# VH-VL binders against q960a1r229to459: the designs that were tried, part 33

Target 1, 231 residues: q960a1r229to459
Amino acid sequence: LKGDRIELLLPKNIDQFKKFKKDRTVISSGLITRFVSTRNPKEFSQKWISTKYVKEFNEITVNKDSVVVGAALNIQKMADTLTSSLSINIGKEIDSFIQKFSSPQIANFATWTGAIISGAKSSLSVSDLLILFNVLDAKLTLLNNSGELTQVAIEEFAEKKLFATHTIVNAIFSRSLTGFLFCLKLGETSEQDSTNFNFAALVGNQVSRIFVGLGGQPKRLTSLEVHIDAL
Short names: E, the ipSAE of ESMFold2; O, the ipSAE of OpenDDE; V2, 0.75 times the mean of E and O plus 0.25 times the DockQ between their complexes.

## First folded at step 15 (VH-VL; framework fv_ramucirumab)

Design g6 (at its last look DockQ between E and O 0.03; V2 from the best seeds 0.00; counts 0 for: pae E 17.8 > 2, placed apart)
Fold by OpenDDE, look of step 15:
Structure g6 (fold): chain C 231 residues (1-231), chain A 120 residues (1-120), chain B 107 residues (1-107)
Amino acid sequence: as target 1 above (231 residues)
Amino acid sequence: EVQLVQSGGGLVKPGGSLRLSCAASGFTFSDYAMNWVRQAPGKGLEWVSSISSSSSYIYYADSVKGRFTISRDNAKNSLYLQMNSLRAEDTAVYYCARDYLDYYYYMDVWGQGTMVTVSS
Amino acid sequence: DIQMTQSPSSVSASIGDRVTITCRASQSISSYLGWYQQKPGKAPKLLIYAASSLQSGVPSRFSGSGSGTYFTLTISSLQAEDFAVYFCQQSYSTPWTFGGGTKVDIK
């Protein structure tokens, strides 16, 4: 075979991952992975690291007041976890929403992390998972290049483009959310995990959360939330 | 009774080291993330470090990174803070505090505090 | 880092007064805000979490409100035991940060 040698590391735990991440490009654990291609093959990274076998990235933790989903899990597993861990009125809608936007192949073989990152990078399309995470007020555990962990809300992750400098370790969801979740997707993209228009509203919670995606990142509808909460 | 009892404070010279301990009782310690928060004399509260229930996730304030190490022993219901390369600005009452909501880091149970004085 | 600014830094009030303390965040923190009470020589005590949820055992005269960048703690009728320093804290993103505190003292 001709060409430069590609190195791929498969760390087994987060400590190994931290150690080797410093000079390597992260690839998702899913069988469906999006690669950043450059016109110049010489600029292509020679060193890679996968989340696939990292123990902590594959864990699901259901706590009293929160549920934690590892970054290496596929979309369907993430959705199933939320469906079973959150209130019935929220969980059912999550299940329904996921079934509508993703093919079984994508749901089972693509990581939710990949979908979130792709969505956060996009200025034209709206990630369905991204809007779901926003309406649920999800938080992310992130690992930076220095090996340090931080925690940030999903809104800030996208706004500050933290995907450029950080690796998602897991997502954290509150189990204390109440009320009803409504999600809407109109249209399909070639990726089937995004659309030109989507909508999500959590109402009947202490504070309503309402987001709309229309050709870009989800936008919060604060005025509508105020109105709903005043009813 | 749910409580946190602290020990290990004292006077140390700049560059020195101290180890703080926090003993938990009255609750299942292993189910809760824990925190260290400090308060300089006459000043406000400053978060220092957090550790998840299983120790898988640890966070530090920039001011203590590389110098302080948070750890826990769930079998002993104990939280620790190893403080190395101490500086005068580290002088404060240090509190251990339990995370009330998992992974959201509101602190509902606090230790009595331990005074750490760094002075030449 | 997210800066939390409390106002006022101090307030003198009488028993029975309505007291309002404000906390402003340098950016939106959604509802990830807690309020603490600290008395001299004592550890802080959690009063409010998630911006408006009253901690168990805390008197109902305490209430929290707000979202985004603007939050308030209200004591509807100040009692003798309420003279203390109050802190807000954001749990939106690391590093967790506290406000500078508001001292409520007797007029």
Scores: ipSAE 0.442, ipTM 0.815, lowest interface PAE 1.3, mean pLDDT 91
Fold by ESMFold2, look of step 15:
Structure g6 (fold): chain C 231 residues (1-231), chain A 120 residues (1-120), chain B 107 residues (1-107)
Amino acid sequence: as target 1 above (231 residues)
Amino acid sequence: EVQLVQSGGGLVKPGGSLRLSCAASGFTFSDYAMNWVRQAPGKGLEWVSSISSSSSYIYYADSVKGRFTISRDNAKNSLYLQMNSLRAEDTAVYYCARDYLDYYYYMDVWGQGTMVTVSS
Amino acid sequence: DIQMTQSPSSVSASIGDRVTITCRASQSISSYLGWYQQKPGKAPKLLIYAASSLQSGVPSRFSGSGSGTYFTLTISSLQAEDFAVYFCQQSYSTPWTFGGGTKVDIK
């Protein structure tokens, strides 16, 4: 209901974020969506901390063989960065996949981390970003409650439920990926509807990576990878 | 010529402190992530710590967490390792190394190594 | 942590021999594997990155192959300067871990 029941910090850099994070609920998008039914207004309060204005969480770093995308970036800025930084066969498919399944308005305002966390939490929803991260073998840099940074594969993030205990700092993608990326979505109606099924394959990159979205964590199709790699 | 020149090191008593330095030349230092790797006498290689090009992301091996601090000064093209609460097990040659492909993928340029001996 | 197991621990070989060194990861690391050469008293030198890509300035007699959990470094015809210790290193996830090393020595 009222703003004075929620204390929201807007740190400007990672040092400020680290100092105050451990006793606050992290919000990744800067949009306040937490609602709590109040029994006694005088005794209720919540402490939140936002990633939206943290400089380091808004950074993009493009090196010879890697691209690093900060956690506070929106989906569109992430997609544009990957499209321009990866091989043509991969980048054009990423652009097409994101544009087909997300409206430009949503992609410009929603963070990629919000979408990843929502996908990782759900046992039934099919996430387009989560399957894309899996097929590209994305790594996440995570910050724990002790201020330590660690790097994990996207699969481990969801399987170990690290969204409950860690804050995403960035994602890392290899620019040395080769071959061809193919992505598809099967849905009912307009591009704003939930995906019912998705599929992503990267073939010709030394070892193929093939995933299907059936709800929750994308499932790797190891037997199909073996057959494709034999050709 | 791409080069990393190390300084610091030496003999220190257990519980003591030491600061290692690594000076870069021949490349744009601020574009690269940097690493510290150590090698105990007659032993294999052990990764110690990494720092991203902007210092935004820092990683430590479990064996040194809370005791060692990696830092860099991009204006001086220099990498540092502050080593506190030193133990006998920290005795090693310490190398600084440049990340070739990514912040933490492969180490394509290495310094000459600096010996650190922790002994009472 | 991803354990990297090298075999053999040592190899005795003659100039001109073909030598193969293997490296096994405790879990899949895709192709995120590097090979390093280290001579006595010297810093390591990167030979191979991304499992099979030859680093600039490295002789073509060195080659790497493999993916997933099993990797090889091959020296097709040993030269006098190739007698050294060789290390593999995974770059898939932190902590970055090295194999125990393989000493290639004169027979």
Scores: ipSAE 0.000, ipTM 0.424, lowest interface PAE 17.5, mean pLDDT 80
ESMFold2 (binder alone), look of step 15: mean pLDDT 93; pTM 0.945
ESMFold2, look of step 17: ipSAE 0.000; ipTM 0.413
ESMFold2 (binder alone), look of step 17: mean pLDDT 93; pTM 0.947
OpenDDE, look of step 17: ipSAE 0.000; ipTM 0.524

## First folded at step 17 (VH-VL; framework fv_ramucirumab)

Design k1 (at its last look DockQ between E and O 0.01; V2 from the best seeds 0.00; counts 0 for: pae E 16.1 > 2, placed apart)
Fold by OpenDDE, look of step 17:
Order: sequence, then structure tokens, then C-alpha cells
Structure k1 (fold): chain C 231 residues (1-231), chain A 120 residues (1-120), chain B 107 residues (1-107)
Amino acid sequence: as target 1 above (231 residues)
Amino acid sequence: EVQLVQSGGGLVKPGGSLRLSCAASGFTFSDYAMNWVRQAPGKGLEWVSSISSSSSYIYYADSVKGRFTISRDNAKNSLYLQMNSLRAEDTAVYYCARDYLDYYYYMDVWGQGTMVTVSS
Amino acid sequence: DIQMTQSPSSVSASIGDRVTITCRASQSISSYLGWYQQKPGKAPKLLIYAASSLQSGVPSRFSGSGSGTYFTLTISSLQAEDFAVYFCQQSYKTPWTFGGGTKVDIK
């Protein structure tokens, strides 16, 4: 990151939050992965991140055919749930992949929702959770302003920037996935604290799913999927 | 023991108002979304209103929008339904119900119900 | 609104019988479906949530299945205490809506 690190001021209570919310963008996120840096403080638009609203969705439900993970859960708990609830060939790789996450601190204290939103908003960073959600074909349950719940693919969430208008309630993962999951993470730098490249492939399922992250939103490699499925 | 105890209700004329109360005990009330569901005599169940644990999300059935107000006081472990401009079709047994999981809107604990009769 | 169509409206059965109740949604509701049991003069009781998850304390003879638009509640072996009205409910989209109910009575 070029420029000076800006200390993110976080409200310590609801009163402070309300006070500073005025005329500012407020997002519900349990993750701060990158500090906004600018050499010109006058050009800096202050943003406030809060976990207040996300805290209402903290449940895990393991169904026969699906796993539902509440938005308020930390990354590690989400990963642990998936690891234990999905097939062993998939679960083990999820566990391994998350262990290589940015830090244990973040994994244990930041929400997966925060990570998803942070990744979806970022044009520069590659989100491990985004690619994981994509390869697993995860669905997000979203709440709109009218109180309607909708389910969307993670790709749609990111592409349409639904984080700006919707609240993530939970994520839904299929327990019917078969095959093997392969995840690769590269480009971790201490300075940027970010992944520059990641790769995820689910093969041996009904349809292979392969995604690559190259400093942006995960891209599906359909041609490669076709090739793999033909083998 | 986890329980919801309701109060209020009764007979009211059309256009009148009633306030229903639901007192929670045996659990951390502030951790759960709450609901109102009603059942007309001999009829099925109809969702009326929901409120999240922190009152951040509130929902109403179209049939009661603008007339009913759901609220909660977590400090008092209480849920309320203010019903204004009551109509004959609002006649029903009203139940308060706790969400099984916050914001999943499966109701695992129910009050005993309160009869509301709107009649001339 | 999502319409929930429950069938049959009533069923007569004997103790020990297998009873199946169906619920259809006018649109996909994924697995956001619950089943309730209601006895006369009593509040509904949650039996199944998330289409197939058995509520704590509910006998294992009750089971739920389905996803999307088609759901079933099954009582594998009907007991005397199971004679009641059963309702399905979707929690996918407001307004939350219930099926019309199925009365299970004694044959």
C-alpha cells in the first residue's frame, strides 16, 4: 500500500457509532483486512465498520442436505463447521486452507461475512473466502430493506455489489458435494497482508468447479472444468 | 422453565385499540427474535409481525401495516403489540412466539394466546 | 407472497399407521420450511425446522423432507397423542406464510 497508514477509528459504543454515522458510509463487517491509506487526509472518506448488526445472526444449522452458517460467526467457526459437516475430501482441504489464512487472530475474531464483504469490495485483494465460497457454490441469504429474504450465488453478490443494499443473514453450503477440493494460496506479503493469487478446484463432483483469483474477484475457469470432466 | 406469558386483549369495537403484552422468562430474551402470530376462530395461522433481537429488523404483514406496532423492551423481557384501528377481521387468538434461531422465524416457544375480539 | 398449499386437508388414520402430509410452495423456498403441531385450544408446537431438522424433544417418528417447492412431513407410526392439526410454514420471504393445515383424526 502506498501512502501513510490511517488509523481506523472505531466507535467503542453505540452512542459513538450513532454520532459518527452521520454523513458516513457504514457497513456491517467483522473484518478489517486492510487499512485505507492516503497521503492526503483531506481526500480520505471516513468509513465506519461495525459488527453490531451482524451479531444478530450467530447460529449454525446442520441439516441433512445443507449447512447453514450465520453471518455473525467468526471465520474459524465457519471453517470448522464446514470441515466437520462436508465430505472428508472437501473438509480437510477447507481446514488446511483456512489454517493458512492471514492470521489466527483474524480467523478467530473476524466474521466470515466481514471477510466476504471486504473481499467483494476490494479490487486489489484476493479473498480466500470468496474463492472458497465460489468453488463450493455457496449461497448467501440476503435481507433487503423490505424484510424480504433472497438467496443469491456468491458470484452474484459480488458482481452486483449487493453488500451495499443488503444484509447477509447466512451462508448455505451443500452437503451433497462430492469429489476432492484443492486450494492454492500464493503471494502473501507481510507488507500488504494480502493474497495476490489463489486457486480452488472441486473435482470429482457432478460438475467440476474451478476458480482463480488474480488480484480481484474470483473467475471461473469453465474451459478447464470441461477439460477435467472429460478426463 | 422457558415460557412466554401473554396479557391484554379482550373485546373492542371497530376502530378501537388494544395493546398485547408478552412476558418472557427462563431464557435470555434479548438474544431472540420474537413474533406475533394470530389465528382466527376455526382458521389457520397467520403471521402478524416479527422483531429481531435488537429491534433492528421489524416486519409486518400487509394486513396490519400502518395499524399495528411491534416493540420490545429487553430490559423488561417483554414483547408488545400495539393494535390500532382494529377491524372485525382482526378477531383472533394472538400468540407471541420466540424464534428458535434468531431471524430464522421458526417459533419454538409460544405464549398461551390472547383472544382479541373486534365487534360492534 | 408465497402461497403454501398443504395436502390433504384432513386424513383419518389408525394407531400405528404411516401418515404423510405434503406442503407445496408457490415458489422455491430452499429449505426454509417448518412444521407445527397444534392441538385444540393449544398453541402450535414446532416439530421440524429447516425442512428436515427435528426439534429437540420431538419423537423420532416425526420426520421432514424436501427442498425447493415440495415438502413432506411423515409420521412413521401414528400414536394416540399425534392426532392434531399440522401446519407447514415458510420462513424464506416475508410475509411468512403457513399452509392451510392438515387435520389428522382417528379412523
Scores: ipSAE 0.000, ipTM 0.508, lowest interface PAE 14.7, mean pLDDT 83
Fold by ESMFold2, look of step 17:
Structure k1 (fold): chain C 231 residues (1-231), chain A 120 residues (1-120), chain B 107 residues (1-107)
Amino acid sequence: as target 1 above (231 residues)
Amino acid sequence: EVQLVQSGGGLVKPGGSLRLSCAASGFTFSDYAMNWVRQAPGKGLEWVSSISSSSSYIYYADSVKGRFTISRDNAKNSLYLQMNSLRAEDTAVYYCARDYLDYYYYMDVWGQGTMVTVSS
Amino acid sequence: DIQMTQSPSSVSASIGDRVTITCRASQSISSYLGWYQQKPGKAPKLLIYAASSLQSGVPSRFSGSGSGTYFTLTISSLQAEDFAVYFCQQSYKTPWTFGGGTKVDIK
């Protein structure tokens, strides 16, 4: 007899994940019960696999030159890790980002990967986390369906739609970033999608990185970067 | 061996000037942010100033802004504190200290300290 | 400015005792908290960074915990060389501020 529930696998390590991942939708958050509870279960009668309990996806590694955050970490844990691992001027702005741009409930339950994938899929919405990853020049380690690992810049992940064919394993941030990070969100609330705008700038690094979010992927302002770096 | 060796302290009258020096060895000085911290006799620690590895970002305590200037010469592996318009309240042992994580202000290597006395 | 309030100001203890020192910040500083040891006539020495991370070469009897506004340094079994003054320090917001210190004396 057919059931009304989503089939979900809960692997405990990466070897189990690689064996059972094929043909399944990856869930990178604690929001699975909300889908079942708040939406029609038959719309989600799909085979799912969770990253939540995979040991390797929950790891944090802080090296001299980099910090690596596993894909199953929630947004708040990622933010706390970055604020303690990056320079004070960058870390403080990241901490402020979480407090300004996401509710404590979402930040403590949603994974950063879920938010990144949602932002990368949309051609219309403006993602605060996606612009933050762009300004920090984040790299992603990806796992394809055949179990091979590759590393890409966050820009490539979104532009080439790699979320469709790959699973995020971790994110890598350089600890050599310098300068001042500024993140801004602006908008009019009367029409939600049409009024969302964000901006992120890292200035005083060897090469400045400046992005604007107007809908879809953040746009890099390379001409402005060149002028600012010349000052 | 990682070391910070300080010099340049002494006795100076109010309104006078001194320049403190801190020479680094045993590590790649240009990779690290640097700090000055002072300790008045019988008192606790007070942060004075910080400078990033490239000198792009400089921070001062309010009590010394406009009077003290932090600088570094990465070619000479040296950190400096130029102290002008000195006041009796500036009397302290001054320490230079290396930032532990380049861009965080946990100080993992300290100089031996240099006494600065400001009095008539 | 972020005020760092340390307690106790002094503690007398015997070798082998567990000693706990607390540090409270006037506002949240996340995990931007360091602990330092200072012996008479010497520069401070970093023990703990990022609230709970043990600096290389520091004995494992030292441990740190806490986040936000409340932090502790614990010495699980006091040794003769541990009699010193201990300072906490926040690195969240300029000016970087220190606690007033806790003197650990021999009983």
Scores: ipSAE 0.006, ipTM 0.423, lowest interface PAE 16.1, mean pLDDT 79
ESMFold2 (binder alone), look of step 17: mean pLDDT 93; pTM 0.945

Design k2 (at its last look DockQ between E and O 0.05; V2 from the best seeds 0.00; counts 0 for: pae E 17.3 > 2, placed apart)
Fold by ESMFold2, look of step 17:
Structure k2 (fold): chain C 231 residues (1-231), chain A 120 residues (1-120), chain B 107 residues (1-107)
Amino acid sequence: as target 1 above (231 residues)
Amino acid sequence: EVQLVQSGGGLVKPGGSLRLSCAASGFTFSDYAMNWVRQAPGKGLEWVSSISSSSSYIYYADSVKGRFTISRDNAKNSLYLQMNSLRAEDTAVYYCARDYLDFYYYMDVWGQGTMVTVSS
Amino acid sequence: DIQMTQSPSSVSASIGDRVTITCRASQSISSYLGWYQQKPGKAPKLLIYAASSLQSGVPSRFSGSGSGTYFTLTISSLQAEDFAVYFCQQSYKTPWTFGGGTKVDIK
């Protein structure tokens, strides 16, 4: 009675997850900040539900035109999948960019969804993973509170603050992307390797995509894209 | 190696009942949602019912709601369709089909079909 | 309910021909469309999912395209085993609905 109770559910598949998700805080493994979905904020005992063992959240699907990465994958596994699944010019740059991200231990334990949610919530920080998702035109599959699945662009997820009312199931990347990806990050190189500025451009695709990170959401440089595409 | 083998079916009078079975092998049945789809002779395909892997979510076409009951037994790797109050328009070949949950219900494995005839 | 309209209802073609089948949805279904092949007396077989993704084991002469309300299935060089009925199916919203079918027949 004098201590706090914590109740953690470990569903094995998405149907079990849907069944027990209601009124629980969803957590991912690793260093992730939590996502709160309850309509009642009073907490005598924290009740959590984990994505760690959900089969569908741990799946990788590589098909002819797309690659799908489950929500519970760590950052390194997601990066390795994209590097091997996308064109060589894009994959090489993703690999290079992620190597600057942080230590291998953090990348192997933190989930990509935690990093995306943290970036989408912040008005101040510069997120390397969020700008990468934007430049690659990533789509997210989301699960609402009724158990229905929807698909949205990464920009809409952040703009409409869908992290507050939805759970990420997976991310989808097109394998039809062409051209050259250029990524730059500037930050401290010590153990506290935070980013002060980042930039990402995909040029030579059918329509260029160019983003800059100065704090908060990555900003798309649409006037620059139009200029470059006209050349 | 992955297959669905159906049984049941046959001739029944209007107002009668029939139970269809679908046995799965070569995959982990309890990880997949399942469907029933029917095809009247010489006609197109019509979705009938769906059931999630744990039976937590069950859906019916309006034409069968209240008369048909989908169920599954994951220990026996089996899917069932209990059909009550049968009508002449229920006459069709009935297929069971496996579902891709995370890609919004594409039916990638189908049973061989079972004929149900409702006639006076 | 989302209505799926296929055209043509049938096409007569020779081996080696290029065949294109069209499917229209009564409202946008994004890319949530599947294509199925059904041979006489057999169950349907999934060919294409998500409008353009080829199912495992399906020959590369099959391709799909489209989004929104207008979709096509193309067979680039018709083979003897391709004479069948083809159905589209939307997987956007229940009830899942199928097109009326397109019979591809030998000339």
Scores: ipSAE 0.000, ipTM 0.415, lowest interface PAE 17.3, mean pLDDT 79
Fold by OpenDDE, look of step 17:
Structure k2 (fold): chain C 231 residues (1-231), chain A 120 residues (1-120), chain B 107 residues (1-107)
Amino acid sequence: as target 1 above (231 residues)
Amino acid sequence: EVQLVQSGGGLVKPGGSLRLSCAASGFTFSDYAMNWVRQAPGKGLEWVSSISSSSSYIYYADSVKGRFTISRDNAKNSLYLQMNSLRAEDTAVYYCARDYLDFYYYMDVWGQGTMVTVSS
Amino acid sequence: DIQMTQSPSSVSASIGDRVTITCRASQSISSYLGWYQQKPGKAPKLLIYAASSLQSGVPSRFSGSGSGTYFTLTISSLQAEDFAVYFCQQSYKTPWTFGGGTKVDIK
C-alpha cells in the first residue's frame, strides 16, 4: 500500500478517553488500512468523529433483506459476515476470494473501508474489495462535514472520489442477490502489495453484473452482461 | 395483510407544528427501513426522509433539514414524522412507505397518505 | 442532486395500445431505478425495481429497461386499469428523486 503511514494515538486510559469524548460521541471512521508506528508522533494528531445519528462504526446488522457492516470492521470480519449472510453460491465465493486477499495479517487488521479507499485512489492497482462491492452492488452510508448522512452507490463513491470529503459509516448489501459469484485476481506484485487485475461476475441474478479492474476503477462490462442474460 | 395506516396531519398555520404517525402491521416492522414521501396538490412525489430499521441511520431532504424529525418505535410498530416550523410549501399529502430491502431500491408498501395543509 | 426527467408529461392512448414512457437521469444511476403507478386519490404502487425487475403481483404487460441515464417503462397492451400517472425514481444516491410523472389517459 502506498501512502502516508500513521500511528493511531488512541487513549491509553480512562482519563484520556473522557477528555476526547467530551460533549460528543467518539467513533472510529475506519478509514485506516494499517496500524503503523511513527517515530515522530508529534506530527500526527488523531481526529475523532462525532455524530448525532451514528453511535458506532463497528456494528454488524443482519436484516431480513440486507446486511449492514460498519466501516471500522476489519476485512475478514466483513467477509465472514457476508459469507454467512448471503446465498451460499455467493458467500462461498466471497470467502474464497478473501482467503486469497493479500495476507491474513492484512485481512485481520486492515479495515475494509481503508482497502476500498486505497483502491479508489490508486491508478495502478485494483482493490479486491472495491470490485467485490461493485459486483455485489453495495451502497455506502457517508457522513459529510456537516454531520449529515447520505447514501450512495459504490460507483458514485469511487467515481467522484467522495473519500476526500466524506467519511464512510457503513456498507449495505442486499441479501436478495441470487445466482453465482465468480471472482478472479491476477497480477499481484510484492512491490505494490496490490492486484493489477481483478474480475468479478454475478451471474444468474435478476440482472448479471460483471466488472473488470485493470488499474484504477473497476469497469462494468454491460455488453457482456446483456449477452449472458440472453443465454 | 401487510399494511401501513397513517394518522395525524391537518391544518396548521405557518410556523406551526404537526406530528404524523404511521402504524405498521402484517410484517416484522423492525426489519425494514422506512420512508416519508410527500406530494403537493397536483404535483409530483418528493422524498422527505428515511430511517433505518434500527434508527441508526437517518436521512433528510435538504428542504426539511433542521425542521423535520423522523423517528420510529419498533416496539409499537410505528413510524413518526415531527414537523416543526412548517411552511406553505410543506403543504402536501404525506406518505409513509416501507423500504422492502432496507437498501433503498424501492418502496413496496405505502400508507394511505395524510394531508398536511399549511396556511395562514 | 440527480434530476429525473420524464417524457412525455402526458400521453393519450387506447386500450390495447403499446405505451412507452421515458425517464432520463442527469447522471448515470446504473440500474438504481424504480417505476411507480399512481391512481387519483391513492398512494403510489411499485411496478418495477432495479430498472427491469417486475414487482410481485404486477401484470407482465409492464416492463422496464435501461441503464445509466436512459430508462423506459413499457405497457405492451394498455388495459382499462392502467390509466394513471407513472413516476420514475432513482435510488442511486440521496436525496432520492422522482421524475415529474407521466399521465396516461384515455384517447
Scores: ipSAE 0.704, ipTM 0.846, lowest interface PAE 0.6, mean pLDDT 86
ESMFold2 (binder alone), look of step 17: mean pLDDT 93; pTM 0.946

